# Ledger of designs, part 10: VH-VL binders against Sulfurtransferase Alvin_2599 (rhd_2599)

Target 1, 107 residues: Sulfurtransferase Alvin_2599 (rhd_2599), of Allochromatium vinosum (d3rpb9)
Amino acid sequence: MVNEIDSESLSQRLADTEDVLLVDIRTPAEIAQGMIPDALQLPMHLIPIRMSEIPKDRDVVIYCRSGARSYQACAYLMQQGYGRVLNLRGGIIAWARHGLPIVAPEG
Short names: E, the ipSAE of ESMFold2; O, the ipSAE of OpenDDE; V2, 0.75 times the mean of E and O plus 0.25 times the DockQ between their complexes.

## First folded at step 5 (VH-VL; framework fv_acimtamig)

Design c1 (from a05c with light chain S29D; at its last look DockQ between E and O 0.59; V2 from the best seeds 0.00; counts 0 for: pae E 2.1 > 2)
Fold by OpenDDE, look of step 5:
Structure c1 (fold): chain C 107 residues (1-107), chain A 120 residues (1-120), chain B 106 residues (1-106)
Amino acid sequence: as target 1 above (107 residues)
Amino acid sequence: QVQLVQSGAEVKKPGESLKVSCKASGYTFTSYYMHWVRQAPGQGLEWMGIINPSGGSTSYAQKFQGRVTMTRDTSTSTVYMELSSLRSEDTAVYYCARDFYSSGWEGDYWGQGTLVTVSS
Amino acid sequence: SYVLTQPSSVSVAPGQTATISCGGHNIGDYNVHWYQQRPGQSPVLVIYYDSDRPSGIPERFSGSNSGNTATLTISGTQAMDEADYYCQAWDSSTYVFGGGTKLTVL
């Protein structure tokens, strides 16, 4: 089973300066509308070939629009030996709904 | 214009290996991932794997792991797909298909296909 | 494994609207792409990211994706649209194609 974290818990962990990597697996068009600050942009269809960019020695929270795609991505990564990946429950929708910060993508 | 030109048809025997080439032109070769997809006669499309722009990383469908090898040669703008231990079921048209990294396309340009027939 | 289900065939009269479905569990949460393959030709991307249309693809081609069904719609169907159509998505570990739908223009 995929481990999940909700928006409030994630926000708290980030506020406590916990070392967590955020990975946004949404499309460029989705990201252009806003993203969670400091998230690594990694389209989900490229995860199998770019997963080396995802560390195994720290907690990684993967998120998408609603949490569905990222859940599947986490499941895949777990099969690939990633034991510290978590799905953001509710995705960026839930994040935004809780009034948590969203920024425009850099670059 | 973007072109993907594949090698010609081949006839193989069971146990042999095939190696199909895909020469790319009309775009920055080192900026795009490349997919390989095959299609058995009268059947649907089957994804085989993907290779990154540098050729240093690949991901294969589980069905072909251990039997397929994808490589690329930057100097000739060519991608290769090798399939070993051929079986009659490997008879198919093999396609290379470009993937655009930035847009997230999963194959926007396709080669003309290469028919490989495996028979005793 | 994740499976995309398409009808084996769809028939439409010229000028009418053709609808090709692609079923999958919660497929609406994923991005679906559509490929057209005419007899003896290579596949051509006609819809990507559920509803986006590549340059050069006629506006009569449209796509939608929600719930458990992605749909390719061809309005004002023409003879040249007769082809096999494949939906495609990523299922965590592999790229998955539907079984394909043969569209016949009567």
Scores: ipSAE 0.491, ipTM 0.854, lowest interface PAE 1.2, mean pLDDT 92
Fold by ESMFold2, look of step 5:
Formats: C-alpha cells, sequence, structure tokens
Structure c1 (fold): chain C 107 residues (1-107), chain A 120 residues (1-120), chain B 106 residues (1-106)
C-alpha cells in the first residue's frame, strides 16, 4: 500500500509552508531538463546507500517522471521503516501539466 | 588519469578471511561511490556491496550480510573489502568499480581484479 | 530475489545489428545498465540509465527499457565487439546482474 499525493495537494501544502521534503529520484539527464523547486536529488540506483538522508520523522514526497519508479522506491522505503513517504501521483509530468513551478537544478 | 589498482592474487583455506585493497587515483576519491563485484571462474558477475568513501557508510547484498565488511582510508584513497568464513564457492575474481554517478559525467572505472582461490 | 534473464548467446555478421535482451518483471519501472566484458578483462560500462552512453562509447551502442524487457542494441557490429554483455538493475532489494550474453561476430 503505497500512499500517494496529487500535484494540487502537494502544491497547497508547499504554499502553506508545511514541513515536507521533496525527493527527485530521476537521472541527472532528466533533472537537467527541470525539477521541482528545492527537491533533494537522489537517483534511484543510489537509494540503498543514501536512504539515511531521508528523514523518518517528516513527510517526504518522492517523485520521478510519471510516478512509476517513485512508486517502487516508496514501497522499498516503507519496508525499511519509512512510514511517512508519499508517491507523487503522475510525477513531474502531472506537476507540469498543472502549471506548477519547474526550475533549473543548482549543481 | 583515473586508475583503480587492486592488491595481488591470494590463496586461502576454508574458514579463513580475505581482504582486498583498491587504491584510487586521478580523481577526487570522496566524490564517487565504490562497488565490489565478484566473478567465479567461468561464471557471471555478482554484486557484493557499495561504500560511500566520504563517510564510510555501506550497503551489502543480503547474500553477504554478516560476512562482508567494506571500509576505506581517505588518507591513502583506498577502499577495502573483507570476506570472512571463506568457502570453496568464494573462489572468484574480486573487482572494485567506481559508480558512474556524479554532478558531471566522469566515466565508469573498474580495478584490474584480484583472483582469490579458496582450497583445502 | 529479482531474476534478469538474458539469452546465453547471440551471433551476428560483421556490419549487422545485434540485439541483446534482458527480461525482468516490470523492469521498465527500474533503471538498467549494461556492461561489456572481453575475455580476461574487467567489465566496461556501455549504457547506463537505460539509454545513456558513457563518454568514449561508440554511438552504435544504444539501449531501451520498457515493460518487461530492456534491450542493448549494437549497430554496425565489429569484431572488437565480441564479448560477454551483462545487464544490471537495482530490483528494490539488491543490485542484480543478468546471467550474461556471449556476442559472437562471424
Amino acid sequence: as target 1 above (107 residues)
Amino acid sequence: QVQLVQSGAEVKKPGESLKVSCKASGYTFTSYYMHWVRQAPGQGLEWMGIINPSGGSTSYAQKFQGRVTMTRDTSTSTVYMELSSLRSEDTAVYYCARDFYSSGWEGDYWGQGTLVTVSS
Amino acid sequence: SYVLTQPSSVSVAPGQTATISCGGHNIGDYNVHWYQQRPGQSPVLVIYYDSDRPSGIPERFSGSNSGNTATLTISGTQAMDEADYYCQAWDSSTYVFGGGTKLTVL
């Protein structure tokens, strides 16, 4: 049971300055084309070694291009005790379709 | 020029431990993760684990959990892999391999391999 | 654990296109990487993140990944391409390699 959040709800939580961490698990080439502001860049293949960077005591929204990869990442993290992870339904594609902010990555 | 130079071949007996070194040069040692992969004679590649040389954190394949330890020494730019309680099935060539991920593409690099033979 | 299935061998004439498959349940939901290994040598990464080509790898190497199959494609094959090829992915538990495919150019 992977918990999910849609783009509109996430956008509202960010506008309300809620304590939510965004994690972008896409490849560097994908991120170079644009990312959601302030997301932690954590490529999927490094999750096993970098998951300690993801807090267990805050809400964390994980996204990829369409939501498929990030769904798998959320399932794994939940098995590892991360009870507050959420998959961004529809990924950055859905986010962009709602006209929400996309920024260039800072290196 | 990036190089990964591994320690020499070893012959071990069952029940002993092995320790393979992998000295890195030609790049910023702490900027890339390091994998360990082995290959039994005539067989395919098998992933063993990964280390972050910046803090020493590790993640191991479940098959090796409890037998493998990966460490590093940042002052010599060297990673180490120890495998305990050796069996004849642990006979293999052991490789260190730098992960390809960084903020800019820097290439993928493998050590030359270390043959470890476990025989009674 | 996740099993990545590769054909044991593929044969191709020089100049033709070789395709090497890597089968796995929903492998399209993961990133796949491809390694080349010549006899007696260390592996070399030829494709990463499904379809990206490392610097120094010829343009004739390409990759794709969707559904249950990832594919390495080598166009205009040359004798130097004879090698074993392995796919690799993180499977939500461990990093796993396919069993390897021996490419013969004859």
Scores: ipSAE 0.566, ipTM 0.867, lowest interface PAE 2.1, mean pLDDT 91
ESMFold2 (binder alone), look of step 5: mean pLDDT 91; pTM 0.930

Design c2 (from a05c with heavy chain S59Y; at its last look DockQ between E and O 0.76; V2 from the best seeds 0.00; counts 0 for: pae E 2.1 > 2)
Fold by OpenDDE, look of step 5:
Structure c2 (fold): chain C 107 residues (1-107), chain A 120 residues (1-120), chain B 106 residues (1-106)
Amino acid sequence: as target 1 above (107 residues)
Amino acid sequence: QVQLVQSGAEVKKPGESLKVSCKASGYTFTSYYMHWVRQAPGQGLEWMGIINPSGGSTYYAQKFQGRVTMTRDTSTSTVYMELSSLRSEDTAVYYCARDFYSSGWEGDYWGQGTLVTVSS
Amino acid sequence: SYVLTQPSSVSVAPGQTATISCGGHNIGSYNVHWYQQRPGQSPVLVIYYDSDRPSGIPERFSGSNSGNTATLTISGTQAMDEADYYCQAWDSSTYVFGGGTKLTVL
């Protein structure tokens, strides 16, 4: 079972300066429309080959548009020994709906 | 113009190894991942693995783990795929294909394919 | 392992709309790509990330993906569209291709 975190909880953790890595696995086109601040951009099909960029010693929250793709990504990472990965429930849609900050991606 | 030019057809015997090359041109070689996909005669496409731009990291399909090795040479802009312990079932056209993530709307590019026939 | 299911063949008259399905459990949770392969040629990406179209691919090609089915739609089908079409998805562990669909333009 994949662990999940909702937008409000994530926002609170980030506000408390908790060491959490955000990973955005959405497509370039989706990211271009806005992303959660300071998220690492990592398309899900490249996760297996870029796993070294994902720490195992800190919490990692993976998100996509609605939470569906990121759920699968979390499942894979769990199989690879990642015990601290969480899926953002509702994805960036839920995040935005709660009025939480979204920024344009840096070039 | 982006081009992927693969090595020529090969005939191998069971137990031997094949090594197909894919020479890239027309783009920044060190900026794109490269896939290898094969297709047995009259069959569908089968993904074999992926190699990162630097060549320092690879990820292979489970079916080929321990038998496939992908490498790349930046100096010659060439990617290699080696498959060992060949069997008749390895008879196929082997393709290199540039990953399309960084390409966006430009799409991906495929080599012309390399036929490798494995027969005793 | 995850399996993508395509019809073995689809036939369409010139000018009509061709629809090729790609079935998979909860396939809508994955990004689906489509490749066209003409006889004796290398595959060509025609749709990526469910519905995005590469440069140079005609607008008559479109894609959708939801639930358990991804769909490649070719409107105004032309003779040149006769080819094998493969769907592809990342199943969270590997790249998976469908079995391919032979599209015949009658």
Scores: ipSAE 0.764, ipTM 0.918, lowest interface PAE 0.6, mean pLDDT 93
Fold by ESMFold2, look of step 5:
Formats: sequence, C-alpha cells, structure tokens
Structure c2 (fold): chain C 107 residues (1-107), chain A 120 residues (1-120), chain B 106 residues (1-106)
Amino acid sequence: as target 1 above (107 residues)
Amino acid sequence: QVQLVQSGAEVKKPGESLKVSCKASGYTFTSYYMHWVRQAPGQGLEWMGIINPSGGSTYYAQKFQGRVTMTRDTSTSTVYMELSSLRSEDTAVYYCARDFYSSGWEGDYWGQGTLVTVSS
Amino acid sequence: SYVLTQPSSVSVAPGQTATISCGGHNIGSYNVHWYQQRPGQSPVLVIYYDSDRPSGIPERFSGSNSGNTATLTISGTQAMDEADYYCQAWDSSTYVFGGGTKLTVL
C-alpha cells in the first residue's frame, strides 16, 4: 500500500520548515515547463540505478504530473526498503491547481 | 561524433565466460549511463543491465543476476560486460547502448554489436 | 513476468499513417520508449518518454501512452521506414522490450 500526501498537507509541512525531500520523476520536457521548488530531478527510468540518492531516514515525497507514475515509483521503492516515501496525490497538476509555487528547473 | 566501438565476434564453448568491451568516444564518458542489450538470431531485443560509468554502480536484469558483471575503466572510456557459465541459448548479438538521458544532447547511440556464438 | 505485447506485423501503403501498438498492464503509468531496427543494423531510438522525439528523428514520428496501450505513429510513411519496431518500458523490476513489430510499406 503506497502512502500518499496531498498538496495542501505538503505545502503546510514545507511552510513549517519540515525536513522533506521532494523528487520529480517526470521527463526533461515536463520539467522544462516548471517544477516544484528544490525537487531532486530523477527521471523514472533511472530510479533502479539511482535509488541510493534517495534517503531512507527522511520523509521523501515523489511526484509526477498526475500521481500515476509516482505511485508506481513509490511502490517499487517501498519494496526496496524505503519506508518513508510518499506519493504526491494528484501530482504537480493538483499542486498547481492550489496556486502553489512552480519554478524553472535549477541550473 | 559520438562512437561506441565493440570488441570483435567470438566463438565460445558451453561453460566458458565472455567479456565484451565497448569503447566510447566523442562525448564525456561519465555523463551518460550505458546499457547492455542482446538479440538472439531471429529474435527480439533483450535488456541485460545498466552501468553508471561515473561511480561504477550497476543494475542487472533478474534473469542474468549472478551471471553478468558490468564494469568500466574511465581512463580508457570503456565499459565491459562479462557473462559467465555460457550455454547455447546465450548465442546472440550483444550491444552496448548509451542511455539517452543527460543534461545535454538527448539521443541514444548503439555499438555495432558483437556476435557471440556458443557451440555445443 | 511483465509482458509488452506488440502485433507481429503492420502493413501500410506509402504516404499513409502507420500505427504500432504496445500493450501492457497499466503501461500508462510508465514511460515508454520506441526503437527502430533495420535488418543487420543496430537499433535507433525514435521516441522516448512516451512522446518525445530525439534530435534528427523526423516530425512524422510521434507517440502516445495512456491506460494499457502505448502507440507509435508514423505519418506519411516512406519505404525507408520498413524496419522492426520495439517498445520498451521499466516494469518495476526490469527494463522490458516488446516482442517487436515488422513494419512493411507496400
């Protein structure tokens, strides 16, 4: 069972300066159109070889466009021992619908 | 010009091992992951694994876990794939293929292929 | 294990649109990549991340992915498009290729 968090709850945790890592698994073309601030860019197809970049000792929110791809990514990571991963429900679409910050990709 | 040049064709016997090399040129070797893919005669493509040449980390298809080892030498910009305990069903063309993802040019490149024949 | 299902062959008249399907359970929740392979040659990536086209691939190549089906579409097909086409996806355990589709332009 994949644990999820909605945009409002995530926004509140960030506003409270909680130690949460965001991971954007979308394509380069999607990220070029905007991303959630400070997210680690880790394309979905590289998760198996790059999963060591995801900490096991912090809450990690994984997101994609709608939440579908990131749900699958979270399921895989949980099977690999990542007990603190959360899927962003509704993805960046829901995030944007709530008027929350979207920025250009870092660098 | 990006180029992946593989070692030449081999004839092997069952139970032996094979080590195919793939020398990269024309790009920053450590900026792209490298896949290995094989294709048995008249068959489709079969993914074997991926290596990050920057740190040497690997991820193998479960089917080959325990028989395949992928390594690299950054000083020669070369990746290697070793397959042990060969059997006749391992007869195939073996390809190295650069992953298409990076912060720059997003195209893939494939080596010319290495035909390995396992005679029994 | 996870299986990506492609038709064995597709035939199209020159100038017409070719459509090659790639079926997989919940494939719309994964990214799909497409490769072209001419006889005796190495594969070439023609679509990646469902619908993105690498530089040098003609605009007549396009892709989509939703539900249980990803699709490669080639508009204005030409004789040079005759080849085998493979879809590929990560299935939460390995990278999987479809069985391949032979495109014939007649």
Scores: ipSAE 0.550, ipTM 0.856, lowest interface PAE 2.1, mean pLDDT 91
ESMFold2 (binder alone), look of step 5: mean pLDDT 91; pTM 0.929

Design c3 (from a05c with heavy chain S59Y, light chain S29D; at its last look DockQ between E and O 0.78; V2 from the best seeds 0.00; counts 0 for: pae E 2.9 > 2)
Fold by ESMFold2, look of step 5:
Structure c3 (fold): chain C 107 residues (1-107), chain A 120 residues (1-120), chain B 106 residues (1-106)
Amino acid sequence: as target 1 above (107 residues)
Amino acid sequence: QVQLVQSGAEVKKPGESLKVSCKASGYTFTSYYMHWVRQAPGQGLEWMGIINPSGGSTYYAQKFQGRVTMTRDTSTSTVYMELSSLRSEDTAVYYCARDFYSSGWEGDYWGQGTLVTVSS
Amino acid sequence: SYVLTQPSSVSVAPGQTATISCGGHNIGDYNVHWYQQRPGQSPVLVIYYDSDRPSGIPERFSGSNSGNTATLTISGTQAMDEADYYCQAWDSSTYVFGGGTKLTVL
């Protein structure tokens, strides 16, 4: 079973300065339209070779556009021993609908 | 001009190993992941694995675990794929292909292919 | 494991629209890429991330992906489009190609 977190709860944890890593698994074209601040950009197809960049010792919130792709990514990572991954329910669409911060990608 | 130039065709016997090279030029070698894909005669494409040239980390298709090794030499901008314990069903054209992430707008780049024939 | 199913062949007359399907369970939850392979040549990426087109690929090539089916569409099909076409996706753990579709332009 994949654990999930909603946008409001994640926003509150970030406001409380909790140590949470965000991971954006969307395509370059999607990220160019905006991303959640400070998210690690790790495209879905590279997760198998780049998973060592994801820590096992802190909470990690994985997101995509709607939550469907990131649900699959979380399931895979859990099978690989990542017990602290969470899917952002509703993805960046839900995040944006709640008026939460969206930024241009770094660079 | 991006180029991927592979080593020449080989004929092998069952039980031997093959090692194909793929020399990259025209771009920053360590900035792009490299895939290996094979195609048996008259058949479709089959993914074998991926290597990150910057650190040498790899991820292999389950079918090839234990038989495949991918390495690289950054001084010559070359990746290598070695397949051991060859069988007749390993007869194929072997391709290296640069990953299209960050380069998708440019298109992708494939080597010319290396035919390896395994026969007894 | 995860299987991408393509028709073995598609035939169209010049100028007609060719549609090549790629079936997979919940394939709409993944990104799909399409490759063209002309006889004796290496594959070439024609669509990536479901619907994006690399520079130099004509606008008559388009792609879509939803539900259980991804589709490559070639409008105004020309003789030079005659080739094998492969879909490809990441299935959570590995990269999977479809079996390929031979496009014939008669």
Scores: ipSAE 0.450, ipTM 0.840, lowest interface PAE 2.9, mean pLDDT 91
Fold by OpenDDE, look of step 5:
Structure c3 (fold): chain C 107 residues (1-107), chain A 120 residues (1-120), chain B 106 residues (1-106)
Amino acid sequence: as target 1 above (107 residues)
Amino acid sequence: QVQLVQSGAEVKKPGESLKVSCKASGYTFTSYYMHWVRQAPGQGLEWMGIINPSGGSTYYAQKFQGRVTMTRDTSTSTVYMELSSLRSEDTAVYYCARDFYSSGWEGDYWGQGTLVTVSS
Amino acid sequence: SYVLTQPSSVSVAPGQTATISCGGHNIGDYNVHWYQQRPGQSPVLVIYYDSDRPSGIPERFSGSNSGNTATLTISGTQAMDEADYYCQAWDSSTYVFGGGTKLTVL
């Protein structure tokens, strides 16, 4: 049901300068430990009320720690008419495992 | 200190509307989301919805869609919850609760609750 | 819709450890929060994001969440801990509360 993208594919798309919005739905404590560069921080429980910040006309990749929470978030957004949302399979764990960049959150 | 003070108890008849207020103090009112949760007598907690800091956006539980309206007045630091087409099943204590995300790791705060009794 | 299941009641002797479970399908994939509600009072957040404790909440309160069960643990239970406890999680589209557990301190 939910479309997914793996870390390598996402990294390649970003390297090709593809217009993709990353959304981090993890907790503040999780984010404090590191995040994928340029990700929008949007707590999962606030997605319904902050959907206006998520574009419908571009690809959006939502990620969490392992991909479980973000999968549910994608499912919800799909029900809300978002046809271009993707779940990052494996979450930031998989991202890090592939040696892909993680940065400290901006203050 | 943070305080959420709600309006007093109300008695309503079926078909009427209730409007509970929640006056906030002790923090930056326009920086926090606010939830409404109710609890029927002897029952558990039931989430009703959430309103954003500016009051420009709301999200309601599906059960209350079309019947609940949440608003906020920045000038008075007050959040309102209106529930229309009341029925006996709406008899409950209604709580406002500040969302704890905006407060980081400090926790959330709840109003003292407002009992609304719906009876013919 | 998503359902959180709690035992209706738990009893513990003073000084002993109380354990309150919150069951849900793959609940470990979600963030669970716990609220304490004493008789005639408003709920109070005692655990958030599975295991984090708000300031002012005693260290004897702890939480865990994995698999299909979230757990609130109260070590060295005191009389003042007698209350109803509710677990809560965000589903894909709504906040869900457990049915609540009445903790009695014998």
Scores: ipSAE 0.757, ipTM 0.916, lowest interface PAE 0.6, mean pLDDT 93
ESMFold2 (binder alone), look of step 5: mean pLDDT 91; pTM 0.932

Design c5 (from a05c with light chain N31E; at its last look DockQ between E and O 0.81; V2 from the best seeds 0.00; counts 0 for: pae E 3.5 > 2)
Fold by ESMFold2, look of step 5:
Structure c5 (fold): chain C 107 residues (1-107), chain A 120 residues (1-120), chain B 106 residues (1-106)
Amino acid sequence: as target 1 above (107 residues)
Amino acid sequence: QVQLVQSGAEVKKPGESLKVSCKASGYTFTSYYMHWVRQAPGQGLEWMGIINPSGGSTSYAQKFQGRVTMTRDTSTSTVYMELSSLRSEDTAVYYCARDFYSSGWEGDYWGQGTLVTVSS
Amino acid sequence: SYVLTQPSSVSVAPGQTATISCGGHNIGSYEVHWYQQRPGQSPVLVIYYDSDRPSGIPERFSGSNSGNTATLTISGTQAMDEADYYCQAWDSSTYVFGGGTKLTVL
């Protein structure tokens, strides 16, 4: 029921400069170890109060470490009318295993 | 030092509303979200909702949706929680608690609690 | 709705290790926090994000979380550790607390 996207497909869409928003829902300690470039930092427990920062009229890819938490977040957001959210399958772990960019949260 | 000071104990009748205040000091009030949590006598903790004091946006637990209203006054650094249509089951200690997402190393901060008794 | 299950009580002799479990389906995919509550007092965070300890909390407190169980461990348990302990996690839309565990230090 949750739409998903894998790391290779997301990387291709970013390379094609598609208008896609990435959202990192992990904790500060996790993000300090690295994040996907340009991701919005939106901790999972704040999604219900900060969801207005997530557009409904663009594709939004939500990720966590392994994809489990972000799957739950996508399901919740879909119930709230967010029809264009996608879970990053395998999370940042899968992203990193494909050799894709990881950056510091301040850079 | 960070302090959260709540209003005093109240006794209410069924059908009335309660309104508890939580005055914050020792930090930038608008920089941290505030939770409300209650605890019925002899029972565990129950989350009620969260408010962003910067803009006043809120999110409530489903159980309380339609009965709870959380507001704030930035000029007095105070958060309020109002619960309407009270029942005896609403008898509890009500706590405000500052969100610790970005500040967990410091620990958390809770108000002292406000006992609200709902009885006929 | 998501449920966190704790034993109602745990007893330990002074100086021994106490373990308090928090069961939940796939709880290892959540960030779990632990609170200590002494009688008549507000809760105090003792472990956050599964295993991190706030600066004022003694080193004998530790936490772990994997699979279907999160665990609070208190080594070298002291009389002052006698309290109620609650686990807490987020389940998509709400904060969920366990029912609490009364730790008794005989």
Scores: ipSAE 0.384, ipTM 0.829, lowest interface PAE 3.5, mean pLDDT 91
Fold by OpenDDE, look of step 5:
Structure c5 (fold): chain C 107 residues (1-107), chain A 120 residues (1-120), chain B 106 residues (1-106)
Amino acid sequence: as target 1 above (107 residues)
Amino acid sequence: QVQLVQSGAEVKKPGESLKVSCKASGYTFTSYYMHWVRQAPGQGLEWMGIINPSGGSTSYAQKFQGRVTMTRDTSTSTVYMELSSLRSEDTAVYYCARDFYSSGWEGDYWGQGTLVTVSS
Amino acid sequence: SYVLTQPSSVSVAPGQTATISCGGHNIGSYEVHWYQQRPGQSPVLVIYYDSDRPSGIPERFSGSNSGNTATLTISGTQAMDEADYYCQAWDSSTYVFGGGTKLTVL
């Protein structure tokens, strides 16, 4: 079972200055439309070869558009020994619906 | 223009190893991941693995783990795929393919393919 | 292992719309890509990320993905579109290809 976190809980953790890494696994085109601040951009299909960039010693929240793709990504990472990964339930769609900040990607 | 030029056809015997090369040109070699995909005669495409731009990291399909090795030489802009303990089932056309993510809207590029025949 | 299922063959008359399906459990949660392979040639990416079209690919090529089926649609099919088409997706530790569909333009 993949662990999940909702937008409100994530926002609260970030506001409390909790050390959480956000990972955006969406396409470049999706990210160009807006992203959650300070998220690591890591395309889903490259996770097997770039997972070393994802720490195992801190909480990691992975998100996509709606939570579907990121759920699969979390499942894979759990199989690879990642015990602190969480899926953002509802993805960036839910995040935006809650009025939480979205920024343009840095150039 | 982007080009991926692969080594020529090979004939191997069971138990031997093959090593196919893929020379890249027309783009920044160290900026793109490279895939290897094979296709047995009359069959579909089969993904073998991927190597990162630096060559320091690889990911192989489970079917080939322990038998496949992918490397790259930055000085010659060449990617290599070695497959050991060959079997007749390894007879196939082997392709290198530049990953499409880094190219974005430009799509991906494939080598011309290398036929490797494994027979006694 | 995750399996992508394609029809072995699809036939279409010139000018008509060809539809090639790619079935997979909850495939809509994956990113699906499509490759075209003409006889004796290397594959060519025609659709990626479900519906994005690479530069140089005709607008008559389109893609969609939802539920348990991804679909490649070729409107106004031409003789040059006769080829094998493969869907592809990433699942966990591997890239998965469909079995391929031979598109015949009658």
Scores: ipSAE 0.296, ipTM 0.805, lowest interface PAE 1.9, mean pLDDT 92
ESMFold2 (binder alone), look of step 5: mean pLDDT 92; pTM 0.938

## First folded at step 6 (VH-VL; framework fv_acimtamig)

Design s07
Fold by ESMFold2-Fast, scan of step 6:
Structure s07 (fold): chain C 107 residues (1-107), chain A 119 residues (1-119), chain B 106 residues (1-106)
Amino acid sequence: as target 1 above (107 residues)
Amino acid sequence: QVQLVQSGAEVKKPGESLKVSCKASGYTFTSYYMHWVRQAPGQGLEWMGIINPSGGSTYYAQKFQGRVTMTRDTSTSTVYMELSSLRSEDTAVYYCARDFYSGWEGDYWGQGTLVTVSS
Amino acid sequence: SYVLTQPSSVSVAPGQTATISCGGHNIGSYNVHWYQQRPGQSPVLVIYYDSDRPSGIPERFSGSNSGNTATLTISGTQAMDEADYYCQAWDSSTYVFGGGTKLTVL
């Protein structure tokens, strides 16, 4: 079904400079409060119109607040032919609990 | 002030095509996505699709896939919705509505375009 | 094809509290918006992202969203609140509207 990755594993992959795209599907107001560095901002309701921005040939980790919305987003993308999407289990809440970097969004 | 002004009411025959316009003013046209929603007489709201005025990309509701086309003209800040192979069931008020950033400033809708499909 | 279920009508006396439900499987994990539509007019956003109010919408309008039900609550209901109310859910597949609820204030 939907593959998941936890915060510690994702942090390690990023530290190892692996080619991973992060996608934040929360609302613009939520993202304004802080996001994982370098994440693509793609509000959930815009996925159908913007999914071409998501690559199919590299791992893509999709996250939201707690992991519930992003699980559904991953399931949808898999149905659309995106075989390399992963849900960040626990979302940005779990990411923050592990003391991992959160930044203000750019422009 | 933000305004969305739509083209006037139309009467069409079954099998014809419809093209409704929605002219935007009062904001940066390419900064917000635009939705099209319709409402049959006495019925509820039905989402038809969305367009990105910047790149021109579109996404349509499955029910309208193959019949609807959404386009824009950035020089006139206008979005268009074309619906082909019209049926009597397509009689409705058609609205354009601007997607919102945070929602705090509200949501902006055109005044609606009544389209009657009859023989 | 996600379906949102609303009661077709709700009646309330002026000054009383009206509640309008929007039922959907696991709707509490989605973002829900509420629209007010008076006869012959375009819809007006009254609640966005479950519980937030646009500027200019009176605080007597409030919203909640949990489990399988989102709710629009109008306290101290006024005659001017008589309208059709629609819930809308955003998800990764599409936008979906509820069937609408006619609020009668008598």
Scores: ipSAE 0.392, ipTM 0.819, lowest interface PAE 2.7, mean pLDDT 89

